# VHH binders against b5yem2, part 18

Target 1, 146 residues: b5yem2
Amino acid sequence: MFVGEYYHSLDEKGRLIIPNDFRQLLGETFYLTRGFERCLNIYTITDWNNFSQIISSFSPTDNLMRKLCRFWFSGSIQVTTDKLGRILIPSFLIEYAELSKEVVIIGAGKHIEIWAKEKWEEFNKEENILENMNEINSKVAELWKK
Short names: E, the ipSAE of ESMFold2; O, the ipSAE of OpenDDE; V2, 0.75 times the mean of E and O plus 0.25 times the DockQ between their complexes.

## First folded at step 12 (VHH)

Design w5 (framework vhh_7pa5_2; at its last look DockQ between E and O 0.01; V2 from the best seeds 0.00; counts 0 for: pae E 16.9 > 2, placed apart)
Fold by ESMFold2, look of step 12:
Structure w5 (fold): chain B 146 residues (1-146), chain A 122 residues (1-122)
Amino acid sequence: as target 1 above (146 residues)
Amino acid sequence: QVQLVESGGGMVQPGGSLRLSCAASGFTFSDYAMSWVRRAPGKGPEWVSSISGSGGSILYADSVKGRFTISRDNAKNTLYLQMNSLKPEDTALYYCAKDSPQRLLYGYFDYWGQGTQVTVSS
């Protein structure tokens, strides 16, 4: 399980150190992907493969599935940490997550998330937390009807 | 192409009423839950209410419960929000939002309308 918050800086070349506690669970090679908020996600090779199999199991003639496949596969890159434990984040992912110099790396259970510090702080304001809980209530209500 | 068009906003005094509408097109409206979300000046988005595709399940934020009523007309592809006993705190830009699998790509919801302004002032 990935837990906790770690504060690091993105260097001028787009390199970011991955916390040692997380690297011990990930290994040296893993997947960096677009997150479902304006963040990036990190998955182990095994979990990325499992989710990719699910996404690939539906027909390519479905318009929504094609959009999901393009989002997932075009936004995924396999990365290996360098000797200092850093990964290189390509520009299109920096732009997607709107990363700046100050970065927060969090454990989100089965995966890791990388956020711009200012976006993480905005996400965690009390009003946003309450809105997230309201969304969860709405979704749970819808799901138990189905 | 999915389109959501909100209307019915305006300026009212405290205690007044407004009815918002959201005209939906480009998808099978009855298959999807719909929501109202509002954004007050200087604040982030706040969920207001949701209604299931059939209309059988409805949720409200505590701040509006008892004063607001969400409804839908699946024959007209239209979502409604009846707002009664309006307070200055209800001043916001109100958006209707479509829930769908596309939600995973762009945050809370696939599509947002342009919003309709509600202003409650003495």
Scores: ipSAE 0.000, ipTM 0.091, lowest interface PAE 16.9, mean pLDDT 80
Fold by OpenDDE, look of step 12:
Structure w5 (fold): chain B 146 residues (1-146), chain A 122 residues (1-122)
Amino acid sequence: as target 1 above (146 residues)
Amino acid sequence: QVQLVESGGGMVQPGGSLRLSCAASGFTFSDYAMSWVRRAPGKGPEWVSSISGSGGSILYADSVKGRFTISRDNAKNTLYLQMNSLKPEDTALYYCAKDSPQRLLYGYFDYWGQGTQVTVSS
């Protein structure tokens, strides 16, 4: 599980430093994808492959799953860190997540998320979290009983 | 010189528990991710779990999720693997490995220990 919150900056060339703690487990090469929210996700090669296989196992006649497949695979790239631990984020992903200079990188358990600072701060407002707290607690309780 | 020494292996019945330890020396332990890898008889090596230098980030193979817990004590230069709900298929020689910065694969570790045998049998 990836945990923690880190504040970094996207440079003029679209490069972002990945936290050392995360890099140690990701290795030099991993996947960068669109998040389901307007953020970017980082997956290990193994986790990306596993999730990709799940997505691909659905019926191709399912319209919703076709959309998910297009969203997932077209929005995925394999990236490699440079000597300084930076990845180059392509423009279409920068645009998708509305990344500017200030970026927040968080551990989200099985994956890492990259957020624009302002969007992250807004997303994490107490009101937003509390709105879903009961549903979250119920879901967690169900899983815990298993 | 880098040295990794595993201990804590043994024979247990299915459903039993074991706790493995790995004593590390010869490098700055906290600066490197550490991993457990196992090799069952007649099978290739299988990655089990990894933990970052700080201990903040942890990964598990699907086969051991919910049953195994990796941890480390940087003050003692020791890596741990708590193994609960053991199954016969967990029978293997378990290795402590110093991760390389390149990739989290069983073939890309800088150093390995001698291994400790874990046998799960009724």
Scores: ipSAE 0.317, ipTM 0.690, lowest interface PAE 1.5, mean pLDDT 90
ESMFold2 (binder alone), look of step 12: mean pLDDT 83; pTM 0.833

Design w6 (framework vhh_7uia_1; at its last look DockQ between E and O 0.16; V2 from the best seeds 0.00; counts 0 for: pae E 14.7 > 2, unsure alone 63.5 < 65, placed apart)
Fold by OpenDDE, look of step 12:
Structure w6 (fold): chain B 146 residues (1-146), chain A 122 residues (1-122)
Amino acid sequence: as target 1 above (146 residues)
Amino acid sequence: QLQLVETGGGLVKPGGSLRLSCVVSGFTFSDYAMAWVRQAPGKELEWVSSISGSGGSILYKDSVKGRFTISTDNAKNTLYLQMSSLKPEDTAVYYCAKDSPQRLFQGYFDYWGQGTQVTVSS
């Protein structure tokens, strides 16, 4: 599981260092995606495939499913860390998450999230934390991926 | 303000049928996925079935395939679960759940009902 909170900086070329602890779990190659909030998510290849299979199990003729598919797959890229542990974040993802310089990388259990620092601080207020601490949602989420 | 109200539960013998309803208020189905989940005494919450707002996409837990049918009536803003060939292992409190915005089919739900008890016993 991915845990913890790390503060890093996006460099002028759009490169971001992935925390060593996370790299140990991710491997060298993994997926970077749009988050459902205005953040970016990192998934292992396995977890990305599993979630993608769930999405693909729905009817492609369904308008809602098409929207989800567009959001998920068009916003996903496979990335590889360089020798320094950095990934290159493409411009469209940088723009989506409104990343500039200071970023926060957090472990979210089964995935990693990359936030603009200011957005994370605003998001991670007590009011929002309570919403995310829904015990029932957590249990259902675990079952959903089985 | 948003509310999910489950009804239709009860006591039934094995092999019997029940139809659960979930009346939704405060939002429409069209842009969301809806789900039925259940929790048996002493067991973990488990997913049963999901349907997209348009009704065009449907998923079932393997153990209920062929026996349960999920559907919606958008005009009535109601979610249904038709259960047939019920088994004792289907005994649980059944909940209607709304997917979180932008978190479709990830097992995150914004709203839950109070649940309705389904008991299958000889």
Scores: ipSAE 0.019, ipTM 0.245, lowest interface PAE 6.3, mean pLDDT 86
Fold by ESMFold2, look of step 12:
Structure w6 (fold): chain B 146 residues (1-146), chain A 122 residues (1-122)
Amino acid sequence: as target 1 above (146 residues)
Amino acid sequence: QLQLVETGGGLVKPGGSLRLSCVVSGFTFSDYAMAWVRQAPGKELEWVSSISGSGGSILYKDSVKGRFTISTDNAKNTLYLQMSSLKPEDTAVYYCAKDSPQRLFQGYFDYWGQGTQVTVSS
């Protein structure tokens, strides 16, 4: 599983170092996608393929499912790390996630997320955390009820 | 109030069958995708199967495909899971849930029932 926070910078060419601990689990080639927040996601080839099969199986007559398919597939690229462990992030993904010079890379269990530092800090403000934790705790408690 | 009530669990020998039911109130479940998820003792929640609100799209976890059948009865506001060829590995509490695309990417599950216990042992 992917865990932790790593702080890095985009270089002028749009390259970003992927933490070595994550590369050990990912291998050299993996998928970079749009996240559902204003962030990017990284998936292993296997997990990306599994999710893609699920997404592509939804009815094409359902408008929301067509939007999901377009969002997912048009926003996904396969990337390979260079000799220094960097990936090139294309401009349309930099724009989507509003990435700046300072980037935070986090483990989110089965996938990795890439955030602009300022967006990550806003997401983690005390008031947002407390609201989210109360909601999450309520759902977890319900799961454990007899 | 929104409620999901799961029933139909029980003790079954390997190779046996059960039919789980989930009666839903508090929303029009035909407008949403619905799912079955399960949790074995001490294990993570595991997605099992989903069905679109229209019934036109059905998905199964690979390990249950061909053995489980998900279906709905919109008149009764009820979701079903027909389980056949049950294995000890299927032992878990089974929950029904409103499905979401967010589940596919973040592991989020949105459900409110107590679940129904399925135990498969010889």
Scores: ipSAE 0.000, ipTM 0.139, lowest interface PAE 14.7, mean pLDDT 80
ESMFold2 (binder alone), look of step 12: mean pLDDT 78; pTM 0.790

## First folded at step 13 (VHH)

Design x1 (framework vhh_7pa5_2; at its last look DockQ between E and O 0.01; V2 from the best seeds 0.00; counts 0 for: pae E 13.3 > 2, grease 27 > 24.2, SAP .684 > .668, placed apart)
Fold by ESMFold2, look of step 13:
Structure x1 (fold): chain B 146 residues (1-146), chain A 125 residues (1-125)
Amino acid sequence: as target 1 above (146 residues)
Amino acid sequence: QVQLVESGGGMVQPGGSLRLSCAASGFTFSDYWMSWVRRAPGKGPEWVSTISYSGGSTSYADSVKGRFTISRDNAKNTLYLQMNSLKPEDTALYYCAKETYYVFSGYSTDAFDIWGQGTQVTVSS
């Protein structure tokens, strides 16, 4: 499992170091994708393949499912770290996540998320966290009954 | 404060062997990939080898493959470089380097920017 927060800078070439704790679990090659918020996600090859199998099983005649497939597959790239542990983030992904120089890399369990620092700080303002946790606690209690 | 202290250098004849050590402190050594870098007189830094945090992956410059072996002892916070079949062109000041995160103060560093004072290796007759 990926856990914790790491604060980094995106360099002028679009390179970002992946924390060694995360690289130990990822290996040197993995997938970089669009996140479902304005962030980027990193998946192991295995987990990316599993999600891709699910997404590709949706009906191709459904307009919304075609949009999901385009979002997922056109926004995914397999990347390999250099010997210094850095990846090159393509400009279209930098633009999607609105990344600037200051970046936060977080563990989200089975995947990693890359956020612009300002967006991460807004997402994590205390009032938003407490409101979200009330909703989450209600859903968890509901699921626990099953 | 991160500190890296290299040792084990010296003068040897061609074909000889040396083992370099790098004692690390001020960080959790077992979390980081480590490298050896060398600087010959009048030249810029040359990457020599890299080892993963666990020691499970190693890589070497072509010029040293088959002659040098990088290793680490995470219990002792120590990085090693075993150098065999030394040649005069291996003469250099050898540094160990810690992999680093970029600094958010508006500049960035590569893993090769954190080094100790180095240990001199001289190969001559």
Scores: ipSAE 0.000, ipTM 0.137, lowest interface PAE 13.3, mean pLDDT 81
Fold by OpenDDE, look of step 13:
Structure x1 (fold): chain B 146 residues (1-146), chain A 125 residues (1-125)
Amino acid sequence: as target 1 above (146 residues)
Amino acid sequence: QVQLVESGGGMVQPGGSLRLSCAASGFTFSDYWMSWVRRAPGKGPEWVSTISYSGGSTSYADSVKGRFTISRDNAKNTLYLQMNSLKPEDTALYYCAKETYYVFSGYSTDAFDIWGQGTQVTVSS
């Protein structure tokens, strides 16, 4: 599982260092994707495939799911780290997540998230989580029963 | 070479039952969601039901919920529609349709790309 919070900087060429602890879990190649928030996600190949299968299992008659499919797959690229542990983030993903200089990299369990620092600080406010706590608890309870 | 052939239609009285079949050929049947669509006289096409490639998920139009059941046998490349408690308003030409979505590629162009010729269902006293 990916855990923790790391602060780094995006360089002028769009390269971002991936924390060593995360690199040890990701493997040689992994996927970089658009997040459902204005962030980027990193998945192992296995987890990306698993999630992709779930997304792809929806009926094409479902307009919402078609949009999700397009969003997910068009926003996914396979990447690797250079010898310094950096990935090259393409411009369309930089723009999507509004990344500039200061970046926060967090572990979100099964995936990693890359945030612009300003966006993360706003998003990670306690009030934001508490606002949905009842709904979250309900979902957790459902999974826990299994 | 891709083909869908419907069968099982006919005339029944209100409250009666019919079971439609659709034989698929020319593609990997089990890789695609399948649907039933009907067209009543003077009306546009109406979606009836859809089933996932594995059969694990099904959906129905409100007009047929509780009365119709979609199923499939992937080993036989056949789609089914069990129609119970038929009503006059169910009278239509019923089409089998292949959904256009490759689960392996995540690619889709249209909702349906293959249609059968249809089987007529008439519900009348």
Scores: ipSAE 0.000, ipTM 0.256, lowest interface PAE 12.3, mean pLDDT 88
ESMFold2 (binder alone), look of step 13: mean pLDDT 80; pTM 0.810

Design x2 (framework vhh_7pa5_2; at its last look DockQ between E and O 0.01; V2 from the best seeds 0.00; counts 0 for: pae O 12.9 > 2, placed apart)
Fold by OpenDDE, look of step 13:
Structure x2 (fold): chain B 146 residues (1-146), chain A 125 residues (1-125)
Amino acid sequence: as target 1 above (146 residues)
Amino acid sequence: QVQLVESGGGMVQPGGSLRLSCAASGFTFSDYAMSWVRRAPGKGPEWVSTISYSGGSTLYADSVKGRFTISRDNAKNTLYLQMNSLKPEDTALYYCAKEVYYTFSGYSTDAFDIWGQGTQVTVSS
């Protein structure tokens, strides 16, 4: 499981260091994707494939799922780290996540997220989390009882 | 309850300027990219411009680059389109549209799930 929070900088060429702890879990190659929020996601090949199968399993007549399918696959690339542990983030993903020099890399359990620092700090405000805490607790409680 | 309401349209002479506004309600405005799309009489919808959720990035159709500027005020839940150097070819009904996901596509109108009623822009001498 990916855990923790790391602060790094995107260099002028769009390269970003992946934390060593994460690299050990990702394997030689992995996927970089658009997040469904304001970030980029990193998945292992296995997890990306599994999620991709789920997305592709929906009816092609479902307009919403078609949009999701396009969003997911067009925004996915397979990447690898260089000898220094860096990945090259393509410009369209940099632009999507509005990444600048300062970025935050977090473990989100089954995947990694890359955020612009300012947006992560705003997203992770206590007030924002607490607004949904009751609903989250209800869902967790439901799963716990099973 | 989700709603987009455009305003600011009107009639102007070629070379004139207009500023469109779009008031959003019923969703977290600051979480989504927003776009302007226009439809001229007898033509299909044409994507005009998109702005990211924070306003940090913008995209424009080639037909409006250098003349139009998209912006937003997340505190006011409002999207804007500053239109300068207007041409007769800019005559259209202008729609505000919300991205389904934070796609920042600028490619297709199929990426939008919420539309306003539109505001008419007429450029004529």
Scores: ipSAE 0.000, ipTM 0.236, lowest interface PAE 12.9, mean pLDDT 87
Fold by ESMFold2, look of step 13:
Order: sequence, then structure tokens, then C-alpha cells
Structure x2 (fold): chain B 146 residues (1-146), chain A 125 residues (1-125)
Amino acid sequence: as target 1 above (146 residues)
Amino acid sequence: QVQLVESGGGMVQPGGSLRLSCAASGFTFSDYAMSWVRRAPGKGPEWVSTISYSGGSTLYADSVKGRFTISRDNAKNTLYLQMNSLKPEDTALYYCAKEVYYTFSGYSTDAFDIWGQGTQVTVSS
């Protein structure tokens, strides 16, 4: 389980330190992907393979499913850490997540997310937190109806 | 002065074996993941394999998986590629590279900071 928040900076080359606690669970090689929001996701090789298998099973004639496949597979790369625990984030992913110098790395349970600090702070503004929690509570209540 | 020097190439029959070496100098080799990349005649670069800084994790292109083995000796600042069951399709100039990643369409040129001259591997009967 990935948990917590970590504040780091991208270096001039686009390298980012992955927190040691996360590396112990990830190993040295893992997947870096586009997130479904304007963030990046990190998955273990096993979890990425599992999600990819599910996504690949969708009908190729469904327009929405083809968009999902393209988004997922074209936005995924395998990365390895260096001795300092850094990964090199390619330019197209930096641009997708609109990353700048200041980055927040969070645990989101089964995966890790990498956010521009400014976007993460906006997500966590007090009024947005309350609205998000209310929306989540409504969804959970819906799922509990049986 | 940073240098990557590939060696060990040559001519070999299909089914044969070669062992490539890459001697690194001018940077702290053990700090970085390393890769092999190849260029076949008239083609662009193709990622072959990557090894983590410690050697604990390896990745391979589907076309070479099970036939090639990447390894490193951090004490000697040397990267290796053991190439078995060679096919004519493996004919290429082979380069080692620093700080590279693999995409589904191939490797990204943005990741290569250092290029050697390569070592030629030719597989023909």
C-alpha cells in the first residue's frame, strides 16, 4: 500500500527522486504513466500488467475503449531508478502533467501519483476538500445500496 | 572526459553467440541505469535492453527476450550483453547508452546524453 505525501523538485534534466519508502515496494524498475487527471501515475510491473490485461480485453470496435487503450499504452513507459533513487521523466509526460520545479509525490493506495505542487494545492483547498468529500460520500452511499 | 567504448562485435553464423562489452569512464558508472541500443542498416535506433544501476532489474525488447542477457560489473565500470541464438535480424551497430527509458514504440532520444561509436554485429551464413 502506498501512503503519504512527499515534496521534491525536478532537476534541470527532468529527474525526480522517488521516496525510499515507495522504492522498497516498487523495486528498481516500474511503470510511469499518464494519470487520468493532469498528473502522472507509477505502478509496479505486476499491477501495470494486470491493468493492461484488463484494458486490452475491451472491444476494439468501441470508440471510447480505443481512446482508453491509446491513452494508457502510448502514455506508459518502463523506467529504472539510478543509485540516488531518481527516474528520468520524459518531456511528453512532464508536459502532460504540467510539471514544474516543485512536485508532490503521493501514495494513492495501489499506485503513486506525481503532481505539480500548484495543482495539488488547488485540489486540496479547504472548499474543494469539502466538495470532494461530499461527492465521495454520495458515491459510497450509492454503492452500498443493495 | 566521459567515454563509452563498445567492443566484442564481429561476424557470426546464425545460431551463434557473441558477448559485447561497454567500458565506461568519466562519470560514476554505478549511479546510472544503462542500456543497449542498436541500429540496423537503413533503420533508426532500436532499444534492446536496460539494466538498473545495481543490476537487480533487467528489461528486454520482445525481439531479444530469452536470447540476450544484459549484465554489469560496477567494480570494473563495464556493461555487457551476452547474445545467444543470433539471427540475421540481429545484424546492427550496437551502442551502450546512459539514462534511457523504453516506450512501446521504441526508446526516446531525449534520454541519450552519451554516444559511443558502436560495435558492429553481423549475422550471416
Scores: ipSAE 0.006, ipTM 0.404, lowest interface PAE 10.1, mean pLDDT 83
ESMFold2 (binder alone), look of step 13: mean pLDDT 80; pTM 0.801

Design x3 (framework vhh_brivekimig_d4; at its last look DockQ between E and O 0.01; V2 from the best seeds 0.00; counts 0 for: pae O 13.6 > 2, unsure alone 61.9 < 65, grease 25.7 > 24.2, placed apart)
Fold by ESMFold2, look of step 13:
Structure x3 (fold): chain B 146 residues (1-146), chain A 125 residues (1-125)
Amino acid sequence: as target 1 above (146 residues)
Amino acid sequence: EVQLVESGGGVVQPGGSLRLSCAASGFTFSDYAMSWVRQAPGKGPEWVSSISWSGGSTLYADSVKGRFTISRDNSKNTLYLQMNSLRPEDTALYYCAKELYYDFSGYRTDAFDISSQGTLVTVSS
C-alpha cells in the first residue's frame, strides 16, 4: 500500500524525485498516467497492465468506453528512474495536471498521485473535506447495511 | 564538461551486426539513465533505446525491438548498443545521451542531451 504525503519540487527540465518509500515498492520502471482529477497517477507495471486489459475489453461501439480508452491509453507512459530516483515528466502531463514548481506526491492505497501543491491544498480545504465526508459517510452507511 | 565519445560504427551489409560503444566523462555516469538516439540523413533525431542507471531496466523503440540490445558497464563509464539484423533503415549517425526529454506530443525524439559528434552506421548492399 502507498501511504502518506511528500513535498518535492519539479525542476526546470520537468524532473521529479519519487519518494524513497514509494520507490521501494515500485522498482525502477512503472507507469505514469493522467489522473481522473487534475493530477497524475503512478501505477506498478502489474496494476497498469491489469487496468488496461479491463479497459481494452469494453465494447468499441460504446461512446463512453471509447472516451475512457482514449483518455487512459493516450495519457499513459512508461518511465524509468535515474539513481536519484527522478523521473522525467512529459510536457503534456505537466500541462494536464497544471504542475508547477511545488508538487505534492501522495499515497492513495494501490496507486500514487502527483498534484500541484496549490490544487492539493484547495482539494483539502476544510469546506471541501467536510462536504465530501458527508457524502462519503452516507455511502459507507449504505454499504454497511450489506 | 560532459563528454560522450561514440565508436564502433561502420559500413555493413543488410543482416549484419555492429556493436556501438559510448565512453562517458565529466559526470558521474552511474547516477544517470542513458539513451541511444539516431539521426538519419535529412531527418530529425529518433530515440532508439534507454537503460536505467543500474542497468536493471531497458526500453526500446518498436522499430528496433528484438534486434538491438542496450547495456552499460558502470565500472568503465561505458554505454553499449549491440545491433543485429541491421536494415538499410538503420543507417544513421548514432549518439549516446545522458538524459532524454519528451516533446509536447510525448514522443521520445525531441530535445535530448547530446554533447558529441556520434558514430556513423551505414547499412548498404
Scores: ipSAE 0.006, ipTM 0.386, lowest interface PAE 9.6, mean pLDDT 83
Fold by OpenDDE, look of step 13:
Structure x3 (fold): chain B 146 residues (1-146), chain A 125 residues (1-125)
Amino acid sequence: as target 1 above (146 residues)
Amino acid sequence: EVQLVESGGGVVQPGGSLRLSCAASGFTFSDYAMSWVRQAPGKGPEWVSSISWSGGSTLYADSVKGRFTISRDNSKNTLYLQMNSLRPEDTALYYCAKELYYDFSGYRTDAFDISSQGTLVTVSS
């Protein structure tokens, strides 16, 4: 599982270092995608494939899922770390996540997220979590009972 | 909970203008593309226009192209539709809709979940 919070900088060429702990789990090649929030996600090849199969399994007549399909696949690229453990983030993903110099890389369990620092700090406010705590607890309770 | 409240509708003569507003709450407005949809009596929902999260991209139905302008103010969590050169066939309930995901390209759907009250636009002599 990916855990932790790391503060790094995007360089002028759009390169970002992936934390060593994460690289050990990811391997040299993995997927970089648009997140469902205005962040970027990193998946192992295996996890990306699994999730992609789920997305692709929906009916092509479902308008909502067609949009999700386009969003997911058009926003996904394979990336490889260089000798320094850096990946090159393409401009369209930088734009999507509004990444600038300061970024936050977090472990989110089965995937990694890359956030613009300011966006992460705003998103990760305790108030935002507390607003959904009851719903979260309910969902967790349902799973726990199984 | 996502809340969208439309306003600005009214009665106007052909050739007239109206400006609709949509106040959004319950989600991060600035992250999502937004759309206007209208429904005339006895007809199904019709897509009117879409705008990307930043406002940098806009799309229009052929029926309103050149006459309507979609815009947004993310600081106010508000979506707008400027309607010029209105025609009787523009008469409808107008709804704003939140897109599924964060978008900077101006995606739209063919079907919409209309859960808000909408604002009525009537164009008549």
Scores: ipSAE 0.000, ipTM 0.223, lowest interface PAE 13.6, mean pLDDT 87
ESMFold2 (binder alone), look of step 13: mean pLDDT 79; pTM 0.802

Design x4 (framework vhh_7pa5_2; at its last look DockQ between E and O 0.02; V2 from the best seeds 0.00; counts 0 for: pae E 18.3 > 2, unsure alone 59.6 < 65, grease 27.1 > 24.2, SAP .707 > .668, placed apart)
Fold by ESMFold2, look of step 13:
Structure x4 (fold): chain B 146 residues (1-146), chain A 126 residues (1-126)
Amino acid sequence: as target 1 above (146 residues)
Amino acid sequence: QVQLVESGGGMVQPGGSLRLSCAASGFTFSDYYMSWVRRAPGKGPEWVSTISYSGGSTSYADSVKGRFTISRDNAKNTLYLQMNSLKPEDTALYYCAKETYYDFWSGYSTDAFDIWGQGTQVTVSS
């Protein structure tokens, strides 16, 4: 499981160091994808393959499922860390997540998320956290009934 | 107050070129996708082109692809549309538009754009 919060910088060429604790679990090759929010996600090859198989099983005649397939597959790239533990983030992903110099890399359980620092700080504002937790508690209560 | 001021329109012969500009104020220009939308006489709005925050990604309606080029200058808060090989079908009032909400699933629907300018008239006729 990926846990914790790491603050790093994106260099001028779009390279970002991946925390050592995460690299120990990822290995040196993994997938970088668009997040479902304005962030990037990192998946192990195994988890990316599993999710991709689920997505590819959806009917191609469903317009929404075709949009999901395009979003997922066109926004995924396999990356390999260099000898310094860095990955190169292509321009279209930097733009999607609106990354700048200051980046926060977080563990989100089964995957990693990469956020622009200012967007992450907005997510973590006290008022947003409390409202999110209330909504989450309500959803968990619904799921627990099963 | 959000303000978008379009300029650069005019009358041009078929095959000609025009360059449209849109000066933006009242919001942080670099935070938004920007679009050009046009409205031909008696028609509803038609999406023309969209450009991402930094200008790294662009998209175009099929009817203008290969002829029009969208660009932006975030330091000058200005959006541009270079229009080449103009056709009579391009005759329209052209609006600069700021996206209100980015919804990947809805794509480039004109219903997702906020238009604040008066537009600039482009007329392609002999």
Scores: ipSAE 0.000, ipTM 0.098, lowest interface PAE 18.3, mean pLDDT 81
Fold by OpenDDE, look of step 13:
Structure x4 (fold): chain B 146 residues (1-146), chain A 126 residues (1-126)
Amino acid sequence: as target 1 above (146 residues)
Amino acid sequence: QVQLVESGGGMVQPGGSLRLSCAASGFTFSDYYMSWVRRAPGKGPEWVSTISYSGGSTSYADSVKGRFTISRDNAKNTLYLQMNSLKPEDTALYYCAKETYYDFWSGYSTDAFDIWGQGTQVTVSS
């Protein structure tokens, strides 16, 4: 499980160090995607594939899920770490997450998230989380019943 | 017994309004996203709108955006669809549908919806 919060800097070439603890779990190659918020997500190959299968299996008559499908796959790239443990983030993902210099990398359990520092600080406010707590609890409850 | 029962359909003139209701029973209503799907004669099903657990998030098909409003009352186990500025093209059988719960990691279900109502007919005609 990916846990913790790390502060790093995106260099001028768009490279970002992945924390060592995360690298050990990810392996050399993994997926970088647009997040559902204006962040980036990192998935293991296995987890990315599993989720991708779910997204792809939705009915083609569902307009919302078609949009999700396009969003997910067009925003996904396979990346590898260099010898220093850095990944190269493409410009379209940098722009999507509005990454500049200061970046926060967090463990979100089964995936990793990359945030612009300012966005993370705003997003992670308790009030923002509580605003959706009922919906979150509903999802958790459903999973717990299984 | 799990059940969805739609109501509120009818015949209206173009530009008119209707409000559909869907009564849910047999499952924890507030635990699921709910949707409206319609089927026009001779056409396949068309997704219309979806609403999140508490109603905090909604989505609409482009064809109805700005005219239709989805809402829910979890205390009453009821889903609603307010339809304004109705057009002849909106004529269809409107279904209330419960969205499946998709576990990110299980991938068990492939269907977007697992429970459907019988539908309520909406006819827009001059």
Scores: ipSAE 0.008, ipTM 0.237, lowest interface PAE 11.1, mean pLDDT 88
ESMFold2 (binder alone), look of step 13: mean pLDDT 77; pTM 0.778

